# VH-VL binders against q9nrl2r1430to1533, part 64

Target 1, 104 residues: q9nrl2r1430to1533
Amino acid sequence: GGVHELSAFEQLVVELVRHDDSWPFLKLVSKIQVPDYYDIIKKPIALNIIREKVNKCEYKLASEFIDDIELMFSNCFEYNPRNTSEAKAGTRLQAFFHIQAQKL
Below, E stands for the ipSAE of ESMFold2; O stands for the ipSAE of OpenDDE; V2 stands for 0.75 times the mean of E and O plus 0.25 times the DockQ between their complexes.

## First folded at step 4 (VH-VL)

Design g19 (framework fv_erenumab)
Fold by ESMFold2-Fast, scan of step 4:
Structure g19 (fold): chain C 104 residues (1-104), chain A 122 residues (1-122), chain B 110 residues (1-110)
Amino acid sequence: as target 1 above (104 residues)
Amino acid sequence: QVQLVESGGGVVQPGRSLRLSCAASGFTFSNYGMHWVRQAPGKGLEWVAVISHEGSKKYSVDSVKGRFTISRDNSKNTLFLQMNSLRAEDTAVYYCARESYYDIETGYFDYWGQGTTVTVSS
Amino acid sequence: QSVLTQPPSVSAAPGQKVTISCSGSSSNIGSNYVSWYQQLPGTAPKLLIYDNNKRPSGIPDRFSGSKSGTSTTLGITGLQTGDEADYYCGTYDSSLYAVVFGGGTKLTVL
């Protein structure tokens, strides 16, 4: 949406980036380090890309912003088995996001 | 200041083993994927192996698969390359390299060590 | 044999401009970002260009990169004797699941 909604999106992305469990989500997964990732995950996304989209005013609705964040978590759980540090970090960060997103 | 320092090279006979180490300092080692790249005398660069930041993923070039093992100890900020069944064609300077990337799925090597020399000869 | 093709050598006079080409295929340069590395005699490689055309801190503007289709080019203007080195292009090959480099180009400043 509006200017106020975009400010709220930036604030929330900053809070996610600063969270201890953000480390799997800060940047796109390396193709060199994890070559099968892009064979499995068809819509890759990360917090740096989401933040860029916020800064360029590409989100028209709060639902579009929320969908991109949820896609990020969905990708994490699809690729990473439940017992991995990535999946555990994703579970905790997603719970934090759901609480913060209620304010949007 | 980011620093990578390799050690463990030497002169060995074919069939022997060596373990290379790369000591990292000046950055959060556990946040970066690490690579080994080698260069035979008078030749170009050849990628050898990669290990993910947490050590969960490892890949290597086919010519060393089954002979070389990449590993890391994040508590000691150290990268390793265990080289078994060494052959004359493994003679090279071995470089430790840090992978960086931003807003792309393909990384690049932003810092390299000075290299350690491995010579395999009879 | 290198997966990426570079000329083995290039030369020019001090103050002149030189370009170094690097050719690949759709599975490497055509699909992925390219980096360039400088290796001065007796030293380790150093990053010159990343993401096709970006310079890390400390690399002067006289070094530039460009990518078109399955090829990439390193440009060096205002050549200095200190630029004598081997230059390597590098990228990821999606079909080989490997980092690949060009064979290297030896730059001589005469």
Scores: ipSAE 0.181, ipTM 0.743, lowest interface PAE 4.7, mean pLDDT 89

Design g2 (framework fv_erenumab; at its last look DockQ between E and O 0.45; V2 from the best seeds 0.00; counts 0 for: pae E 3.9 > 2)
Fold by ESMFold2, look of step 5:
Structure g2 (fold): chain C 104 residues (1-104), chain A 121 residues (1-121), chain B 110 residues (1-110)
Amino acid sequence: as target 1 above (104 residues)
Amino acid sequence: QVQLVESGGGVVQPGRSLRLSCAASGFTFSSYAMHWVRQAPGKGLEWVAVISYDASDKYSVDSVKGRFTISRDNSKNTLFLQMNSLRAEDTAVYYCARLSYYKGSTWFDPWGQGTTVTVSS
Amino acid sequence: QSVLTQPPSVSAAPGQKVTISCSGSSSNIGNEYVSWYQQLPGTAPKLLIYENNKRPSGIPDRFSGSKSGTSTTLGITGLQTGDEADYYCATWDDSLSGYVFGGGTKLTVL
């Protein structure tokens, strides 16, 4: 709730986007290059979508914002084997997120 | 047997429109992205457009953006290319091709035999 | 002026080997899988190599592919007169949000 909380969500999303390991998460996975992704991942989400939801004030609780971020990582680990560049990037970005989220 | 058959080519004047069709058989059409690729006389291959399996994502080469629209009807196993405001440089054989894929790798297989579009006065 | 650069032509005698290069950038070959296509005179293109170096069923192992950095190479050994064709590399280009083909290489077997 409130203006301060919404500003914190925007600041955190900006920090995630700036992180070097954000590249797999910036936009929804391409249906052209990864046609089977949406057969496997039923609740797709990406940083650009989360940022838009923050801008439109769609998060009523911090838990809702955190849940979308964690869903983003969960999707990555469900689709990608752990030895892939995507999964390794997800692990590092998730660790960064947990550090930043503790400040909330 | 997997087959792609293009149709709808012809001779038209500049500024006119044509609609190309590609009939697919022998595979689950709705599981694959589809392409149009063209080849001007005496020239190489030029990718034109791609459409995702459910038609939600579409991309095209800059020279045709705003003029050509790729579409599909999965209930009829048919791919389309609506070509508006045709120019002489659009003269080519137009191929449809399936986008085959494996773990992030994509390639064109199979190809149709092509349909010829000639834009001249 | 092709995004992917190939030599315009290559020639060699039957039984010899040739390589056909395809040079791109980090927005395409450097970060994407490459495929190669053979177009025999008067015919539609057909898949020759996918996933950088794999052959579909029915393509003999005298055709090979490789990739290093932002370049890819098609190798053909034991040249036959039936190999006379145009050869194209292709890949996705992230900067253009589309697929790109090389300009093509005409192989002549003398």
Scores: ipSAE 0.175, ipTM 0.724, lowest interface PAE 3.9, mean pLDDT 91
Fold by ESMFold2-Fast, scan of step 4:
Structure g2 (fold): chain C 104 residues (1-104), chain A 121 residues (1-121), chain B 110 residues (1-110)
Amino acid sequence: as target 1 above (104 residues)
Amino acid sequence: QVQLVESGGGVVQPGRSLRLSCAASGFTFSSYAMHWVRQAPGKGLEWVAVISYDASDKYSVDSVKGRFTISRDNSKNTLFLQMNSLRAEDTAVYYCARLSYYKGSTWFDPWGQGTTVTVSS
Amino acid sequence: QSVLTQPPSVSAAPGQKVTISCSGSSSNIGNEYVSWYQQLPGTAPKLLIYENNKRPSGIPDRFSGSKSGTSTTLGITGLQTGDEADYYCATWDDSLSGYVFGGGTKLTVL
């Protein structure tokens, strides 16, 4: 991977952050307010962490980047029941991601 | 069975320091966020600070930032509040409380009986 | 000043009903669960209501909670002399990144 690959990852993360449905994913879930999240979810991740990994060139393959985004959605659906605003936002944002990821 | 016991309060002059302790028993201390809440004589409850179960996240009220530090020792089931540069307005009963939780909801239970801090003359 | 607004005092006779209001904003009550606490004279606060309307074991059903929009209320029926206390609402505030208590309401049973 080069500059083009890094630019693609950065642009995609920026598009995800700007999406109306990104609010559950911007930062890690609070250890104060939702500590049971960390009993259930063993690999927590959020867009701010993924963006930092992109900036530090920690993704060597597009598949590694895609895996971290998919882990983020998987965590959302594991913790949050289907009828929650978090799960609904996750469903819409994941669909948006799948369309954009085709360009990677 | 579940208990919180505060200690370390006393009478001190302005500008001095005190360290409060809260000894927890009867529950898995390392699984819960913990709070300090204070109450000035004749006044209402004021939240002071909270620390996560693993001590990685901390929040405090603006009036004590830079002066008070919340910490914990999970090996000793003890919560601490280090109070530096004490002011007359810090005079209060200081309560320790556990942050109970369920699926995004949180509440204060149990509470300790409190320890009195008086900052005078 | 208190971020959550409660009336300073309420009063009623034994056997009557009172409601204590707690008003906030979209950054606290509007987005978060609320809890209520009773403080008898000279004692530590005690949990009365959690998750807006749930009672812990040992709290009689005379105590109830409700939340609507950015406000919440504590209801007490069948008032007893032993209910004389200060009552506090509490919640998390997103804008302050911390917990907030209401200013407290002194209940007098006369």
Scores: ipSAE 0.422, ipTM 0.792, lowest interface PAE 1.5, mean pLDDT 91
Fold by OpenDDE, look of step 5:
Structure g2 (fold): chain C 104 residues (1-104), chain A 121 residues (1-121), chain B 110 residues (1-110)
Amino acid sequence: as target 1 above (104 residues)
Amino acid sequence: QVQLVESGGGVVQPGRSLRLSCAASGFTFSSYAMHWVRQAPGKGLEWVAVISYDASDKYSVDSVKGRFTISRDNSKNTLFLQMNSLRAEDTAVYYCARLSYYKGSTWFDPWGQGTTVTVSS
Amino acid sequence: QSVLTQPPSVSAAPGQKVTISCSGSSSNIGNEYVSWYQQLPGTAPKLLIYENNKRPSGIPDRFSGSKSGTSTTLGITGLQTGDEADYYCATWDDSLSGYVFGGGTKLTVL
């Protein structure tokens, strides 16, 4: 049920945050480091935001949770060239996520 | 031509205040984060503070927190550093630097020529 | 002490190659792009390398940058007397929420 799903979401977020390639995704992008980010990315999201939504039980369906995670990766790949550290980290983390998400 | 020109440096006694300015020209000032970097005599570069393009975010090195305030006036293309409660260890050449950027990478370019602040009794 | 660690000095004869190391941690060099700056005596710093290994216009290909893990290296080939200067690495530090510089390396051309 919903409680079990919430627990699964919580655990998955914890695993994502602890992953070595989570560093680009832990918090929203800085206006200082990336001044043009918010001109390009219209739906910014990060793991801390997703974690907060999980904690507030805002995800009713696993698909909603997955959509936010995929949005996070999509934003990364939209802004960052493929050869950047961020994009490479994102690729690896997304692969990890896809494996773990099968358990949901 | 992209240019930064610092001003406001001088000799002051400990405990006094000083306000530095950096006049920017040749680029869209409001599109860039701006930094202050200082260099004590015979020492290395020390980052001091940063302010985002819209002044919504500011950070500074711990040693100046509570004493120094970075600000900007985008309508005048000017960066400021308000320095209060000055100490001898604040003696340095103060540089303003533009934070250039591309797709998540940032670097300092250009730099001003610096303005000298001397704090002594 | 500086968050990023550089050797205080390096030296070589004209025409030789030198390398300057810059070591940090996962919260800075490990996660961020590194830039290098040249400071000639009595002048303001000048951008030398950005994005770990890119040269801005006007910087000769004798200067190169590389990054691996939590460390970066500046390489200078064909050393010239005019290269005598201080060199600084710099990057953002996520834990400090600020930029950090290396301690600087004085390059002497023998």
Scores: ipSAE 0.350, ipTM 0.818, lowest interface PAE 0.9, mean pLDDT 95
ESMFold2 (binder alone), look of step 5: mean pLDDT 93; pTM 0.942

Design g20 (framework fv_erenumab; at its last look DockQ between E and O 0.05; V2 from the best seeds 0.00; counts 0 for: pae O 11.5 > 2, placed apart)
Fold by OpenDDE, look of step 5:
Structure g20 (fold): chain C 104 residues (1-104), chain A 122 residues (1-122), chain B 110 residues (1-110)
Amino acid sequence: as target 1 above (104 residues)
Amino acid sequence: QVQLVESGGGVVQPGRSLRLSCAASGFTFSNYGMHWVRQAPGKGLEWVAVISHEGSKKYSVDSVKGRFTISRDNSKNTLFLQMNSLRAEDTAVYYCARESYFDLETGYFDYWGQGTTVTVSS
Amino acid sequence: QSVLTQPPSVSAAPGQKVTISCSGSSSNIGSNYVSWYQQLPGTAPKLLIYDNNKRPSGIPDRFSGSKSGTSTTLGITGLQTGDEADYYCGTYDSSLYAVVFGGGTKLTVL
């Protein structure tokens, strides 16, 4: 329950979540909504999972954190055609991430 | 007024089949996903199956796969659960529940039927 | 053994506040919105809370929900005798591809 300054990882996750293009990435994809998703994507991940890992201090290196974020985008581009809203959102969010990640 | 009324419950022997129905009224049935949830005597709630609003997507809990089939007839505003190869552990009150769209199909149930009782015993 | 974990029972006197906890994992509560249901004796469940902390129309503000990490809590203030019931948390589990419930908590009003 103590108040502390957010780590760089925490701050970046907050910024990603608040971004307008975060909607495809906020939580794991539902099989009900997307029946074939987990037949294609073998390492699913989402921002809330990444946030949890950050909160638990599971990332010891920035590269580990970055890898998970990149995996998240990779999954999006693997499943969604380029012209979909999800892929377009992902493209913009990833660009934002790459800029912000320079601060890590 | 949203109403869900289950029927088709009864007492059957193990290995037998039973077909449950849920009659919906008071809303546009074809716009909503529908679920079956069951509750064994003195036990908690267990999700059984879901079917999308158009019927194109169906999912069920592992323990009933291969035995239970969820379906719907939107022209008759009716949800079905075909239960084959019934087991003692299938004994429960079976509820039909409407999926709410409060949070875009995340497993919320905003309306429930009164339930129909299924008893499987030798 | 339910996927989500609740205390089997809680009790309090009228007018008091009670909280009911529900714990899960990253694949369910951690990744999806949580709902709470009230089941009065001999009746069907009723939706109390959705989207972690939202109340459907007709649910008094005595009922509240909160979520943190992989856990959620139902709060009931101004406890009334009519609140005596079983309470269930529920959500979707992305790893099981299923809706999951807690084991239920029996609330007794003393």
Scores: ipSAE 0.000, ipTM 0.642, lowest interface PAE 11.5, mean pLDDT 91
Fold by ESMFold2, look of step 5:
Structure g20 (fold): chain C 104 residues (1-104), chain A 122 residues (1-122), chain B 110 residues (1-110)
Amino acid sequence: as target 1 above (104 residues)
Amino acid sequence: QVQLVESGGGVVQPGRSLRLSCAASGFTFSNYGMHWVRQAPGKGLEWVAVISHEGSKKYSVDSVKGRFTISRDNSKNTLFLQMNSLRAEDTAVYYCARESYFDLETGYFDYWGQGTTVTVSS
Amino acid sequence: QSVLTQPPSVSAAPGQKVTISCSGSSSNIGSNYVSWYQQLPGTAPKLLIYDNNKRPSGIPDRFSGSKSGTSTTLGITGLQTGDEADYYCGTYDSSLYAVVFGGGTKLTVL
């Protein structure tokens, strides 16, 4: 929980947001646009929410930050069939995240 | 800074078609779900249709289902409403509305156009 | 007719306060965040309140929102003649798979 961890979380979130495959994860899924999403996904999370939590210093441990990022991908794979653009983007972004997360 | 400008309204006879357009500027159009909301003369607001930010999911109110088709062209920052088989009860001002960007699960309409008037009279 | 029920009109003198109610059901207001819109004469609707009780930038704090159960309320204090408008509550209805609005309330300042 020091200055180095907070800077690392912020840097990693920025890298995720800038990645070409971030588009399914930038904001919470709209209930109006995807009516059944919240019947299936009970713990929704997105990069905008994670970024806010980093900015507010709500992550006390690196494991808490990693858990939210992994939850984001897990939700994507649970809701979206494997052949969808969303699931494929999730696979590529998750792989990128795993490489970057080794530095935490 | 955010601007939504509707066009394509007019006076038509029942059974005819019209295509409405909404030109968007001042924001990244492809990040937002977009809606049509209408208001009959002297009446309240009625939600008509939504299209998801990438354009693959579309929903509409039952009274227009099968007759109206919402679409978008993200490369031109334009939302459309194709209105077929128009009826007198479709007479209204049609508003283009943007669904909120960094919202909770339930969106709201943070920006509206000034509307375009559709009149269907026999 | 409207899925959400609002009084058709309310009135009060300048400087006073008013409350505009909006009643729905468990499938709409009871399950979803609500918003309020102001429509000044001859203009498009404008967002006043989102997420039950939050104000967008530029909306003064004399406008307030609340939600309890299946009902929501818009409050306006320090009433001004420029507040004469129609006011609509809105939310998503999970059983209709549609956005729904109240019928609107015409506010008269006299």
Scores: ipSAE 0.289, ipTM 0.791, lowest interface PAE 3.8, mean pLDDT 91
Fold by ESMFold2-Fast, scan of step 4:
Structure g20 (fold): chain C 104 residues (1-104), chain A 122 residues (1-122), chain B 110 residues (1-110)
Amino acid sequence: as target 1 above (104 residues)
Amino acid sequence: QVQLVESGGGVVQPGRSLRLSCAASGFTFSNYGMHWVRQAPGKGLEWVAVISHEGSKKYSVDSVKGRFTISRDNSKNTLFLQMNSLRAEDTAVYYCARESYFDLETGYFDYWGQGTTVTVSS
Amino acid sequence: QSVLTQPPSVSAAPGQKVTISCSGSSSNIGSNYVSWYQQLPGTAPKLLIYDNNKRPSGIPDRFSGSKSGTSTTLGITGLQTGDEADYYCGTYDSSLYAVVFGGGTKLTVL
């Protein structure tokens, strides 16, 4: 990956973090507070982890970055029933992401 | 400045109830999971219970299940432990502790209260 | 007994170094990050080390942590009399769905 793509990833992550519906995604859930989460979700990820990977230049391609964001949403929908505030926030934030990702 | 102040301890007879409180200040209480950890006289630390930041998820050690209930009131920045059917083995100093974590999923206790003493005696 | 195993006591002279061990299993130390806590006589525990080897603000660098496999160690260099305390390792146990602690190690500075 290029430096210009990395800057675009950083900006997109910042926009996601600032979105009203980002609260379920800002950081990993505590293993102590929600232990069954880690029995169900085998590849946990959150926006703080993704941002750190961007800052350390760990994404070589835009597709790798997009895959991590989509994994985050997939985990949300796998763990949280559709009627929960988490799942509803995830649905709205994912739609926002898809619009913004067109710029990549 | 983060502060956690426990209260509600005392001397009670077996089978009675106590409710412990932990008053939090100096941080956004509703953003943190909270724990109770106890220490029997001359013994080590024993984890008792956790409650998630919103109050929806609760877990406790097997020896207190059905007897102890952890709860919180985010509008009052207060954590509670309702202790029913107390036994001599519950005699301990009870600490409230704030769970923190940076990037990784295993939390740690970055701040502890000074503790409140519970003695279960006939 | 405690889920995590620590020696009950260690001792060394002022200015020396000491290492406190903590042994567990794959369900706790082997799978999760470790913290260390210091408890001075008559006081509440205080965080010394988190995420295996990180120090919170205000903890001097003479305190260090490390993890290897199912074991972790706390290192203390330049020992001072004010370091006399009980030291506890702690982590999460994925099989028990519980936070677990070592039995504690009493450090005596001779």
Scores: ipSAE 0.293, ipTM 0.765, lowest interface PAE 3.6, mean pLDDT 90
ESMFold2 (binder alone), look of step 5: mean pLDDT 92; pTM 0.949

Design g21 (framework fv_erenumab)
Fold by ESMFold2-Fast, scan of step 4:
Structure g21 (fold): chain C 104 residues (1-104), chain A 122 residues (1-122), chain B 110 residues (1-110)
Amino acid sequence: as target 1 above (104 residues)
Amino acid sequence: QVQLVESGGGVVQPGRSLRLSCAASGFTFSNYGMHWVRQAPGKGLEWVAVISHEGSKKYSVDSVKGRFTISRDNSKNTLFLQMNSLRAEDTAVYYCAREGLEYTSYDAFDIWGQGTTVTVSS
Amino acid sequence: QSVLTQPPSVSAAPGQKVTISCSGSSSNIGSNYVSWYQQLPGTAPKLLIYDNNKRPSGIPDRFSGSKSGTSTTLGITGLQTGDEADYYCGTYDSSLYAVVFGGGTKLTVL
């Protein structure tokens, strides 16, 4: 990946962060609010971690960036039942991501 | 412009009740987990309770369990702490605090109110 | 004592450097991110450091944080009289299911 590819990742992460449905994904799930989360989810990730990796130029390929975003959604659907606010937000944000990711 | 304002403190006798309020403005209140933190006169900070952004999850420190109840009304941008069976040891300034939304840590309180004073005395 | 241990006080002259320590255990500092707070007399606490070593917007770079094992430190360089305050470390404690704070350190600048 080049300089132009990295700026595209930053733009996409910023758009995801600003999306109305980003609230379950902005930072790692709270240990205080959801103590059992880390017993179930073995590879936790969130938009703040992904954004930091973009800023540190840790993604060499678009596929690596996409894999981390997809892991985030996969974790959401694994932990949260389909009819929860978290799962519904995840479904809408993932759809938005898939449209935007076509530009990568 | 982001602001938290506490109210409802006062002087009460042991065994009485008080309800604290925290009015939020300048941000989307419903996106944030909210906390109550207290500070006894001349002492340090003590965490009291947390409520999730949608109000579905609540936790409190053991010393107040069964006596204090945290709640919120997202339509009014207001956080509450119902304090029953008050004890002298509950005397403190009570702060409401917001979880930092984009930070990794669950206890990084990026915005604090100015506090409301609760004095439990005979 | 509080769950996290801080020295009760530290002092230094204007322009000097100071380090405030905070010690915990594997269930708190050892496993979780640390925050630092400044409390000026008569005011609410203000976040100085989050995620062990990061500064919120508006916090000058003369404030720094670091974590090693079960301990963390707040560093302050170029001390100013306006830095006189109580400083608190804070983190989550996995064994208590609670947020815990240090007992606080009073910084005096001559």
Scores: ipSAE 0.087, ipTM 0.709, lowest interface PAE 5.5, mean pLDDT 89

